# Ledger of designs, part 8: VH-VL binders against p14714r889to1111

Target 1, 223 residues: p14714r889to1111
Amino acid sequence: YLRHEVKDPEKAISFLQDLLHSSGLSEDQKRLLRTSVLCREQLAKVISDSDIEGIEEGYVELDCSEFGLQESLEAVVKQVMELSIERKVQISCDYPQEVSSMRLYGDNLRLQQILSETLLSSIRFTPALRGLCVSFKVIARIEAIGKRMKRVELEFRIIHPAPGLPEDLVREMFQPLRKGTSREGLGLHITQKLVKLMERGTLRYLRESEMSAFVILTEFPLI

## First folded at step 1 (VH-VL)

Design r10 (framework fv_ragifilimab)
Fold by ESMFold2-Fast, scan of step 1:
Structure r10 (fold): chain C 223 residues (1-223), chain A 121 residues (1-121), chain B 113 residues (1-113)
Amino acid sequence: as target 1 above (223 residues)
Amino acid sequence: QVQLVQSGAEVKKPGASVKVSCKGSGYTFTDYEMYWVRQAPGQGLEWIGVIDPESGGTTYNQKFKDRATMTVDKSISTAYMELSRLRSDDTAVYYCARDTAMVDYYGMDVWGQGTLVTVSS
Amino acid sequence: DIVMTQSPDSLAVSLGERATINCKSSQSVLYSSNEKNYLTWYQQKPGQPPKLLIYWASTRESGVPDRFSGSGSGTDFTLTISSLQAEDVAVYHCQQYYSDPLTFGQGTKLEIK
């Protein structure tokens, strides 16, 4: 099993990390494992710099296919669950009934990337206090063009307690990349650019007295 | 090569029924909706209806709903349009045509050669 | 139903000259959410089925010569042939796919002078 995994270094490292994570580890060993995961993720992000240049200049083409919205949202929540548990910040999901039956045509992986980045960021900047959570809300407006063609306008709201993200991080998300852009700022900047590639895509950050929120708008053909 | 081939010309008496076939080849038949359109001699185009070959689901132009029946036989990649209680003003060339895209409809990109149906007493 | 009206019914243009065909819809075929006009143009030669020419009011179908262009938005649309060639003699039809039932204009017959 391990012998097969080592043929792909990325899979081999992932397998070893999973194995160590499920074994009895000392606190020092757990810290080292976590550091190795972080280093691997940083290396992967550095390797993708050429892709970042394409996204920044708007040359990246979306890879569109048919997908289920409910399944995509569930995958996103699972992707962020470990950080949610570690930081003791709960995620509350609020989806309309229509979401469970929606099949969309679009770039599923890029949509998941956008939602995961904004959820992870919201979790990181939410205090681990009882009663505080991140709210993931979907608002859908379905419009039929004749009986054969349907479209859905989707609004994703990722709501978290005030004050929310640091001003510098929000600035980095919307401003041109500069020397000294943080790792987190780079991730959110790329996310903002990916949203712009989507049909009628917009990404806004709202700051209110009691809450802050990411508001993501996009449109998909509905199957 | 994507192609739609229709059955041959028909001559019918008023009150009879006609069934036109349309065989698809060179593509996955069930991935594209099939439209039926007619054109009376020297006149414009008139939409009859559309069928989803995968589900068999149909949408008819209200004008034809009580007389037209669209069906498919997936095993032979063939769609059918039957028009009953024929009148002289049903004399027309009947076309089948494929949707331009599996998801976004923006036109009919592949058409059959047409089937002339003549209704005369 | 959305009524499509073409003008003129017939048009004679000399080779190399510009031909202009108009199409009007009884209501807007512009979808506000995606800002696209649900309007197509077809070319039909005698004894042949229609051929898709332009979709989304102005997007040329693959293989269609660049002398063909579509313009307009909402209710008023135009098909332009910048320099008429002999092979362009045909009947041209506009069609809306904004709302069921799908409806076509009556057709414009294009002839050489």
Scores: ipSAE 0.000, ipTM 0.401, lowest interface PAE 20.4, mean pLDDT 80

Design r2 (framework fv_ragifilimab)
Fold by ESMFold2-Fast, scan of step 1:
Structure r2 (fold): chain C 223 residues (1-223), chain A 120 residues (1-120), chain B 113 residues (1-113)
Amino acid sequence: as target 1 above (223 residues)
Amino acid sequence: QVQLVQSGAEVKKPGASVKVSCKGSGYTFTSYYMYWVRQAPGQGLEWIGVINPSGGSTTYNQKFKDRATMTVDKSISTAYMELSRLRSDDTAVYYCAREGYDFWSGYDYWGQGTLVTVSS
Amino acid sequence: DIVMTQSPDSLAVSLGERATINCKSSQSVLYSSNNKNYLTWYQQKPGQPPKLLIYWASTRESGVPDRFSGSGSGTDFTLTISSLQAEDVAVYHCQQYYSTPLTFGQGTKLEIK
């Protein structure tokens, strides 16, 4: 099965390619399998009006616990892997080595939701061309507060080919919800609000000539 | 096994619209991107756009964005490309083509082409 | 837009001899993150749609004879037919798929001397 193959995101895609190729499945059967998995994942995400109102008002309480950052990043990439394969967009991960041993105190589920939503949007709006890549980069700055307390400032960059997301969609992400907001815009708007609930959380969208990027900043206690 | 069959040749007047169809068979229609390319007589190939049949997402060549509309009907495995406000220089053979290379082996299949003639 | 320029416009080569077609892009089509060149070659015979020959600048499509090879990187690319056969008479097109809009070269017509 696929589950044990996906612990390393870049290897997971490579191993899935090799496995499906060597298994004798037709190209159509391989793609049908991938799209079936994608449909299941899409069905798993349902948001009610009540949930949206709670997030808008900042009344959603973070469920903080100890978690491993490396495991969270791997879970996020696995969550978006099927769309990545379906759209022929590779995810290139660039994590500092310190990430592998980082244990944080914070809301693991909300962090994963923020990262998966921005990765999914980046993949969706990467042009439908062969072999294009989305880069998932983490920058970590560790600060010791006294001799016992450590904190880490994490910067997540999700970089994709220009021109990037439509202007209207980026606008919907940062502006108050209105009647007629798109489903994609609603998802990104909620993501932006969730980032603001995190410690020193900020979310920006950058446009440059060759690339566009989500830039997410947040701080966590290290344990 | 894989086949893309396009609609027949059309003659249109300047200012009219044309809608070319492309029916896929022998594969799972929604699993492969479909793109549209045209070739004017004696000229090179020109890309119009690409559509993902699964969700209907499109990427257009900006040259055609205001006049071209790509759609799909998944129930009959058919893609469409409509070009409006036709000009004489839109006379060309219009091709649909299934995406070629995958992250594993794949083939780039083309329709037979649809000649669209725009003349007064 | 990335402009693709092919040379020569037409080429006549004797049967069994080597044919060389060049393609230049106005900007690099090498993507640094995966070290791949986003360049494809197509063969088009009269009255037929184009047929994929080579993708990723040098990877031969399944079913394409070994005499066809692609080379180059960045902005300069070459399609080589090592031993021309009668069925190779066609127009050859290069295409970049690095950036939208996708663009093609003007084509090179290959004929037998």
Scores: ipSAE 0.000, ipTM 0.445, lowest interface PAE 14.2, mean pLDDT 79

Design r3 (framework fv_ragifilimab)
Fold by ESMFold2-Fast, scan of step 1:
Order: structure tokens, then sequence, then C-alpha cells
Structure r3 (fold): chain C 223 residues (1-223), chain A 117 residues (1-117), chain B 113 residues (1-113)
């Protein structure tokens, strides 16, 4: 009989802390994980002020490379799985078949950061221990540009039970940072700004009576 | 105390649709997702899809996406799975099951659907 | 899709002897973040729905006798019954519960010699 893992929030925090300090992570990956970690309060002090300032002012340059979309989505789901298990909140993935062979040119780590933060927030604000589900859906629209180039418009929908995020967090996500901004709000604000740095990137948060959802739209050259 | 009770056996002709029900009792229905799984005679288990019983959001196995429809009626703690354009190879026992961390802790008794001309 | 393959398809074992059933996945079921393998074992007797035996590859469900044990990691998993009893005659199924779509092995029929 083992039930303590489900009821112990400090265990998830401790495990993520240990993962961050394990050897094998690059300094860039450590910085991205610090922004995306479940326990933002413990890692807030290590988020680079230079990174925050650059993101806020739109001066951060994306580190673009070729990557596989399915591999990125799998990595994101793995990153959020511990919180999913601990809170007894399921993640339901719905990807079109073409995702498995899709190779993109863009900033893979920043895309993962955006998706991890929105998934973590969706899980965090879904009622725990009730077997509820967060749906992670991808819609791909491929466009040919001339005869030699293709690009894809990707729409990510992260759907979770109402009421969803507290209104204060949604406000902090979209409004200018204030002295009293929460650490959760800071993480979501940075995420919103990172989406704006992406090619034709947009982020919306939708509320309906039964459901709430993050809707993220971005575009990538298709390799 | 937890119980999942399914509707009775059905016999359908090819091309018809079948709708199977699954009523939960002994727990808070909307706290748990409901999964649908089928088993052809003498064969293995095949996952059809999942429905969030609170929101009605669904995720389907791609093999069934064009033919399966899952719904819930929260007022009577009942989930439904409708399969259209039936073929003879859809003959199977259809189960509903309650999810706990991806493994299925409680199962309905099964509904035999026979598709024959 | 993750493909689950069981071996053998059928197995005959004498009462009191050890029974071993194998399950192989086409992709790793290990979540490196929490070190849990998302593999589940079910027992199914004729005319009945499957019954949960073991989850997370090695955690026994409440009420399941201690003669049942699960082992393995990544892609290779084993269900062991240390001393076969008459009531253990059934079909055993392994399941990928790592990611959607959830997939099952073909089943292993266990019989008494």
Amino acid sequence: as target 1 above (223 residues)
Amino acid sequence: QVQLVQSGAEVKKPGASVKVSCKGSGYTFTDYAMYWVRQAPGQGLEWIGVINTYSGDTTYNQKFKDRATMTVDKSISTAYMELSRLRSDDTAVYYCARDEYGYFDYWGQGTLVTVSS
Amino acid sequence: DIVMTQSPDSLAVSLGERATINCKSSQSLLNSGNQKNYLTWYQQKPGQPPKLLIYWASTRESGVPDRFSGSGSGTDFTLTISSLQAEDVAVYHCQNDYSYPYTFGQGTKLEIK
C-alpha cells in the first residue's frame, strides 16, 4: 500500500529540485527548467534577471535548429507527468498522424518551455484526486510557399475543467508586471512573452461554463 | 461499493449503429474519467477512447475516431459509446472502465455486440 | 503507437510450480522523471471482465495474493506466479498505460498441466 506520493506536495518539489541539480543538464536547459518548474517559489531566485528583462522588452534571440515535433511533445508530457500522477489528473493527447514525421526549424527548448508551463498550470488548477483530465490537442495546417518550401501553422489547445486559472493569474499573464506579481504569475507572463517572440505567435486563455483552455498558435518552417 | 453497470447485448446488421450505456454508482461519477475498451471473441483488448465525465471532452483512438462517439449524462451518472457503420469484425464484448492513473481499477460487466447479416 | 507483445501465447504449468509470462513494448514505458514503468497486468477469467493485478510494473493491487509479482523496466517486463493455484487459470494481459493510445498485448493463456 502506497498513498503518500499522491498526498505529499513537497515530494514533487524535492524530486524536481534533484533533477535540476543532476549532472548532464546544460546551463541553458537548467535555466529553462527553472522557469518551468512546479515549485516556482524555490527556483524564482535563480531565474536570470537579464533573461526576464530581454523577454519583457522583446530582445531575446531564439536559438533555432532542426527538431522533431513528436519528440518535443513527448518530452513535454514527460516533464509534467509527476504532477499529473501526484494530483491524479490525467493527460489526454490528441495529435494528428503527420506530427510523427514532422521536422521543424525553430527554438525547440523555448517551445517546450511554453507548452510545459501551460500544461503545468492546467494540471495545477484542475481539482486534484478526482481522476479529471487535461486534454493536450495539436492542430497542424501545412502551407506550401512556392515549390521548394513548406511551413506549418501549429495550434496547441490545452483544455481543462472549469473554472480554471484564478482571474488574478490570467491578469498577471497578460498585463504588465507589478511589484506584487506572484511567482506563478511571473512564469505565465514570461510564457506569454515567449509566445509573442515565436513566428506569428499568439496565446489566448478561454473560459466557458464547463471548460477553460490555453490556445497557442505559432508557425514553423517545415523541413 | 463501486459498480459500473452496462446495457444488455445487441444484435445489429452491417452498416447499423449501436449505442452502449454504462452507469456508475458508489462513487462521485464526475471525479473519474471513463474509458471504453473492446474484445473480439478469443482475442486481445483494444482501447476505443476516453471521456472526461465532468467536461464531456473526448480523446479517441485514431482507428475509431471516424465511427465512435462518446457522451455522458451527468444527471444519471451514465456514459455512452456509440459505434456507427458496423462491420462483422466489430463483433466484440464492449467494456467501460474507470481510470486511476492510466490503469483500469473497475470494469463494467461487458456488453456483447454481434454484427451479422 | 506502442506495440505490446506477450510470450508465450499459451503456457501449461503444474500446480505448485512457477509460471512466467513476458511482455515486451516497442518503446520504453519508463518515465525517467519519477522512475516508474507504466505497465499494468490484468487477469481475465472466462466470461468475466479483466481484473487489475499489478500496476507500475511491480506494485500489487490490494487483495492480490503475494504469489503474483511483476518485474522489469523499460521495454521488457515479466509477470511471475511463484506457486500456481487452480484459481490462477486465466488469460493474462499486459497494458501500455504510458501514453495514448493505450495498447494491450495479445494475451497469454495459462493452463494446468
Scores: ipSAE 0.000, ipTM 0.410, lowest interface PAE 16.7, mean pLDDT 79

Design r4 (framework fv_ragifilimab)
Fold by ESMFold2-Fast, scan of step 1:
Structure r4 (fold): chain C 223 residues (1-223), chain A 120 residues (1-120), chain B 113 residues (1-113)
Amino acid sequence: as target 1 above (223 residues)
Amino acid sequence: QVQLVQSGAEVKKPGASVKVSCKGSGYTFTGYYMYWVRQAPGQGLEWIGVINPDSGGTTYNQKFKDRATMTVDKSISTAYMELSRLRSDDTAVYYCARELYDSEWYFDLWGQGTLVTVSS
Amino acid sequence: DIVMTQSPDSLAVSLGERATINCKSSQSVLYSSDNKNYLTWYQQKPGQPPKLLIYWASTRESGVPDRFSGSGSGTDFTLTISSLQAEDVAVYHCQQYYDTPYTFGQGTKLEIK
């Protein structure tokens, strides 16, 4: 029942973006337009994932292929950079050196979808204040299983200042979908479901006194 | 302290409307769903609906959809439930309740209740 | 709508004895993704709002005595009071929060023999 309810807003946003793009734009207006494009791309992912029942029930098959982890992380950061600049919130990346040479077998697009959605939410709920940033940290544990198979357990931590996400969004992320779910809440809900489709996938949202964090765990075969 | 405080008892004639208020304090009002439940004397609990105080989005029980209206005033951390075209069988204690849950816990906070009496 | 059915309607149990209340949902309230049952149990004494006893079907709310326990999964749930105390006399309600509208059982009145 969400398919038709989301398509009309997507068309309206696309039309407005085209209208703005055909006009002469200032640098600030170009930045806003790029932010709008990112929002449309996220909405298009939600519409593309309109088989919500399949995702909800966990029977959607992952589209697995070989990919480079470093390239995927760079793509994710690039996807969220416009919002980061617009909101004047810095993204600090902390990856172990092993990441640069890692080639994984898995669903690259779904991994990027998970990471971009959690980063976008973290940026949106971080105040534009001096010294505040979103930290994107990766922790990798490599396991050898026989001579021909290696696996890596990846932990993604997306850390942002307290208080973090509103309780409503965290609830919408973890509870069953219902009428009145916000667009951002729907995005986070789908993200939580996609994590569960990943091998050994878990998603947690932590609240501490000075910080909050998304903690995402997944496992991949190493190529 | 975290609490929900409801408006006082009301006596209404059949056909009138009643508006019950529920003021939250000690927490971020827009961070929690608010729902309304009623209980007729000696009977079970009946869910009226839920409102998202941040978005204003509502979901009503179909039984109440044509008569109940839930609203929020964020500036004073107050939720309202208005029930129109009252009948004698609308006599009940009306409760507001705040729903909190995340990945690890669930917490309910209930108001003290508002008795609404519908009499001729 | 998910229909909640409690049994029995009323129950009389001697002090110190075990009390068992059952709740059945017309549809599963087990959410496959998080493997949690979206079911709560409430205690209600005359003139008071319902008090949460158990959430996620089996997790006891803070401050609730350990003689109260919840069990079951999917469609069949049980509230157990292992050793009835005088203060446990109340009406007990089950509720699902899996889907809207949230629905309650009819209530079970627990009294002392």
Scores: ipSAE 0.000, ipTM 0.426, lowest interface PAE 17.1, mean pLDDT 80

Design r5 (framework fv_ragifilimab)
Fold by ESMFold2-Fast, scan of step 1:
Structure r5 (fold): chain C 223 residues (1-223), chain A 123 residues (1-123), chain B 113 residues (1-113)
Amino acid sequence: as target 1 above (223 residues)
Amino acid sequence: QVQLVQSGAEVKKPGASVKVSCKGSGYTFTSYDMYWVRQAPGQGLEWIGVINPSGGDTTYNQKFKDRATMTVDKSISTAYMELSRLRSDDTAVYYCARVYEYTSGSYTYFDYWGQGTLVTVSS
Amino acid sequence: DIVMTQSPDSLAVSLGERATINCKSSQSVLYSSNNENYLTWYQQKPGQPPKLLIYWASTRESGVPDRFSGSGSGTDFTLTISSLQAEDVAVYHCQQYYSSPWTFGQGTKLEIK
């Protein structure tokens, strides 16, 4: 039984969350635990040795299917809402109107994983202060390939107040994985590798005097 | 075989603008960030900025932010760096450079460089 | 910004002799979590762009002769050429990639005596 649950990291984390919630924890401790487990659960699906090795080497195959972009973005925001609420950091979403009707062909779960991890990191490093928020912006550029096919270039900007992520964490995101890599650094490192697996995928971290931002670019066929 | 080929030397008067091009070949142009670095005669190297060729996202060195503009034309695998309001101390060789292997730290060090474009600013 | 300072500005060494070039950073470029130094050395021959020589302070780029070695940690770094060859005449630059903006030393010109 326990062997079965431990074999699946996502289920193992969920099981442990349930066990810890049954203990004599304070409500404050229970909320902190829920937030921590939720954040870690986003990484659980890729934290197995096999997944990490495949992602590092670029061998992992994307599981592509048709999906709705708006539904995907709503799922991502929902996944990070608990941390947003606990840290009292608001998320402001700015999507073009065409997103509501946009259907894409690609790996929906990996896209959600990329966006969730970058949003969670942005929330973690935003102070809880009146007027401060994380802005989740989408820019869509539709390009026709002849009369036959359409594609969209999607730019995701996750904007948060300066100074943003610690320099060490940004380094871990882009540098080769090392034995001393932090948990957050591992998650962001895997995220930038997943972006590189996406069609024309790129991930950048911008640091300016008043704001910092993740900038993620991917291309998808339009259905 | 990765190659970065830059436009030819330019002579400009103070106050003018210069636009340097850098054409990439032998690799997927949109998969690697393009960096711009300059070198004044007898001086060290100085970073100007970086552009992501896929989406056109830019990050500038604050020293150049008000005067430098980086763009790309994906259809011809070419990146551009325009520097406006030129001064005599902008006289330098301007280089484009590609980041080392993309998985090893795209913001860190450069594996391929263009041949350089000499920009001379004189009255 | 991190300021990189090289010494000497120029150096003349006889063929077969050891050449030593120093690089100092105004703040540490040692990443505390993995004990790695984010410092790179480039070789630039006349009329050519810089060429990557050493990264992470001491790791030689593929194809670089074993007479080149990097050492140091934190703020003080050294590039050593154990036995100078004619083709080693160049300007050598250090660069930190610890934090933006990326900054370079002023360069050290290496010449044969």
Scores: ipSAE 0.000, ipTM 0.403, lowest interface PAE 16.8, mean pLDDT 78

Design r6 (framework fv_ragifilimab)
Fold by ESMFold2-Fast, scan of step 1:
Structure r6 (fold): chain C 223 residues (1-223), chain A 119 residues (1-119), chain B 113 residues (1-113)
Amino acid sequence: as target 1 above (223 residues)
Amino acid sequence: QVQLVQSGAEVKKPGASVKVSCKGSGYTFTDYWMYWVRQAPGQGLEWIGVINPSDSYTTYNQKFKDRATMTVDKSISTAYMELSRLRSDDTAVYYCARSYDYEGAMDYWGQGTLVTVSS
Amino acid sequence: DIVMTQSPDSLAVSLGERATINCKSSQSVLYSSNNKDYLTWYQQKPGQPPKLLIYWASTRESGVPDRFSGSGSGTDFTLTISSLQAEDVAVYHCQQYYSYPFTFGQGTKLEIK
């Protein structure tokens, strides 16, 4: 398995990067460390991409566990901060109060992957010169399942200035993979397939006159 | 004032490679996407690709994907387009152009670089 | 690929008169959700690079004289010069940026009659 073969090297790289952060770095050294972080992220992406065939066919098993929603959202924002800073595009987060105490049962890493990819794309296609921002909004709707069980319907809106993503890229996201699919399009295509693996998962891309948005809907049991 | 200045004319033999440069000045280089477009003598314009100077992310016209390479050197505000395995029908004026938003509306263009591929 | 076709291939117009150039796309370049046509017009004077005139089919680029206007939607577009000046002698190109690859029309050569 490709995952097992490279898992240990990924941990070693992360540990070494953490050690380098503790030293007084020059600007050149900081840039190289930043590049190393990006290489680690690319390695994680390659490991994830080893599942592409399974994801495309819809046969990948979700690794479900208990997790905190707020911690997951914070991790996602942290993952995209580097591009946000580089492109001078601010991220504005709008979460309901109940998110801070919300514990879910589901695949935390796949949720983070979905949200990170859509945020990265939103940042990439937001013009920096306009002083514009990306808004990351969560809407939670709690539903009772019988006497004891509850689930929550989570709607994630990643809102950015119109016109948003190029139309060809949005088509690549929703259409079957083909020769010549862009790297960005491949990432977004895998993302929409991952959303379909989530419970009642739906991913839409909306274009409005002034705003465009990813709208991701998923459902999780509440712990 | 915004200006895009390209490298000078090139004469190449079939099978060779050419690398055209485009230096931006009068604006923040990384705030604008850089497009490459060519025009064969007496013909219309043909899109080659686009590069984001801030992260070097590229999108190519599939016709050129296997032969064209776009790169950026931020330290000198310069974009490059290299075209390999040149053929006589690659003879054209090659332009760089920038776009702020609405990908494909190019507001400033370089003066053009004539690439002649013969004999 | 979206094919862009301009008409006429060449046009001669007297100074002060109206010039009209047409551009047709093989499929719609109107994105219904934002109601924008992804269509651009460029002016290319002899020996010079193209210059942006109009984007989103009808929005005039800053610094472009108001005698230039764009109209149309979907597949049929028109560039109009209300009162031709000597400096307007050029080849005019339309471009779609609705879908990759971005494609251009063959150009319309505008001359003084």
Scores: ipSAE 0.000, ipTM 0.412, lowest interface PAE 17.9, mean pLDDT 80

Design r7 (framework fv_ragifilimab)
Fold by ESMFold2-Fast, scan of step 1:
Structure r7 (fold): chain C 223 residues (1-223), chain A 123 residues (1-123), chain B 113 residues (1-113)
Amino acid sequence: as target 1 above (223 residues)
Amino acid sequence: QVQLVQSGAEVKKPGASVKVSCKGSGYTFTSYAMYWVRQAPGQGLEWIGVINAGSGDTTYNQKFKDRATMTVDKSISTAYMELSRLRSDDTAVYYCARDIYYGSGSYDAFDIWGQGTLVTVSS
Amino acid sequence: DIVMTQSPDSLAVSLGERATINCKSSQSVLYSSNNKNYLTWYQQKPGQPPKLLIYWASTRESGVPDRFSGSGSGTDFTLTISSLQAEDVAVYHCQQYYSTPPTFGQGTKLEIK
């Protein structure tokens, strides 16, 4: 398992700010950096009203393509760190070695949306003290189907300090939408529905005495 | 509602031992290191040691290593610090304090403090 | 051991005015690999335990008013209270956590003029 811990999320945003204001950067280079930041921010956008109706009725079609899992996970972590810099929460990543070379066929953008939403919620409900951490763990089980066909079962665990999410928020995630559902509850409810659209997708929220966790399970064809 | 509540004041004779308790509430007790710090009258703060509430691992200030013992009772979320062979210059307010960092106690910085326990050592 | 020295030992400041407290370490508490200063500031009111105000030299603890700020790097650090209020009367302590044992300054007593 390859474990890397992001111990200084503030340094990442500070470095980006320094680059944007550097006298050594051309206007074209500054433009490219700004565009990159804006593109990452788009991944954090709340789903549209049109998408909400489609997801609730279960008819949203996944946009499947080949993608690298490591690149996808790195994009999610970077996006979440930028959104959550003020929380001073460390993100500890624990990926198996296979992840670095793993190429999947599936909906990369929806996977990123699911992971970013659950990571953001975990960070939001972790106390705003430096040194408290959210652990992002991936477990991969590869299954061969025939001589040249493989698929992988991926389990994502997003672990944070107890008590974790409020009980009413977890209820909103799994119950039918009601009048008065919070914005956070709506986001998590949509995330739960998106997981169900994934191949063999399941989402659970676990509470233990010392830790709470999102557990997301889904399968992808391996390329 | 995170708080640390310490045992009451103690009066001891030179050569005796004292055991101070510190009960944590409002957080996961075993996920934070617990520190012990003392303050003699009119003097600054002095670190005694740290215990990891989950593992029981201890690190002591070399000055106190031969006399101080730190322990934890996880079932009641309580940490203890015992100081033996007391001298008159051990008279101080003794504090427990929680590490700012979840888990290992690697930061040696303190976010939540107990109310203090006055220990008086006199003949 | 790293020795922490505060100045002044005591100061009196009028309500609404700026208070400045200094802290010097006998060796650098800046960790070059992460560019962080391992320094905290605590407020201690009479009969009470210390309360964390600032960590990493300049980061305010949750719930601490924004009139409190920390600055400095390496060996020289400053705690500033931009507009003194009556409830700010206390002894202020700096502490390093760069090396074990963690050590504290002698304290600075802040009083109203």
Scores: ipSAE 0.000, ipTM 0.408, lowest interface PAE 19.4, mean pLDDT 79

Design r8 (framework fv_ragifilimab)
Fold by ESMFold2-Fast, scan of step 1:
Structure r8 (fold): chain C 223 residues (1-223), chain A 117 residues (1-117), chain B 113 residues (1-113)
Amino acid sequence: as target 1 above (223 residues)
Amino acid sequence: QVQLVQSGAEVKKPGASVKVSCKGSGYTFTEYYMYWVRQAPGQGLEWIGVINPNSGDTTYNQKFKDRATMTVDKSISTAYMELSRLRSDDTAVYYCAKDLYEGFDYWGQGTLVTVSS
Amino acid sequence: DIVMTQSPDSLAVSLGERATINCKSSQSVLDSSNNKNYLTWYQQKPGQPPKLLIYWASTRESGVPDRFSGSGSGTDFTLTISSLQAEDVAVYHCQQYYSLPYTFGQGTKLEIK
């Protein structure tokens, strides 16, 4: 049921994009097509017949390797840049100085997927008004385990103006998938599951009077 | 007061490169995207690209992608646009501009680049 | 790319009379999510950079005189100067900022008759 729903939508999206190219496109249709291509590529990265079942049931293993945190964050911002510009929503980055030298051991591509999906959602639900932006903040807490091993607890905050995401999307992110779940809701749900696969991973969505935020916590060994 | 101050006029030969600077003041440099636009004599305006001054990420007009390079130096609140392999039809006034939420609300004074043999 | 077409190429209007400049986009620049037209008008005097006059098709930038107004939606837009003054002689440009690459009209030169 779920499997059928997930597999068929991916194939349908590819077919719909081909159909849209066969007729005249408005700029709204072009934006939707570009967003659909990006979402399809992101979903293809995390979704396969094996992946969707494994993610839902917690069987997917992370592909861990050494990577640079600054390079990963730069890649994520680059991935969302076009939508940021088209939506007139600037991304403001706030990283501690030590990020530039951090080498971590973990799944770089899944981390990028998590951060890209939450940034894309934040951009989509931020009004295009002067002085409004999406803030991408990183807080690093380094902990020495004995004298030889170090770990870092990373807190990623993706802050955007209130009211933020529709309540239905936040529900879809944390609750079991249903028939009729939106493409974005599916992406956020999978993102939430991927965070749980990471060491000490947690994902929260906060609503304050003037802002809302994704708060993602995860731990990595330092190299 | 927001101000964008650009480098002075340049005369270049075909095949050379030119690098134009744009120094921002009166606002938080990293909070607003910086755009580059050119205008050939007696012609309309043409968008070259945009840079995020906080991250250094760029997006170029496809027409200029293989010849234009945009960079920033946050320590001096300055953006740069370099155009390589200059042709005579690159003769234009080059502008930097900021703030696309409401259109380009502030522009630099312009830098005349003349390409002639 | 969205193509912006301005008309006329040049316009001569007597002092105190109404000036009208048109701008057409090859595709709609109306954002369906916020119902705003991503169209901007600039004034450019000789030897000066362009100056923002109107954004969101009809919203006047702070400090712009009331005689300037913008109208239109989707693909057809108009800049109107209700009572031309000597200081208004300039080239006027329209721009779409709906989709990349951002594109401008060719400009309309406004002169006093």
Scores: ipSAE 0.000, ipTM 0.459, lowest interface PAE 13.6, mean pLDDT 80

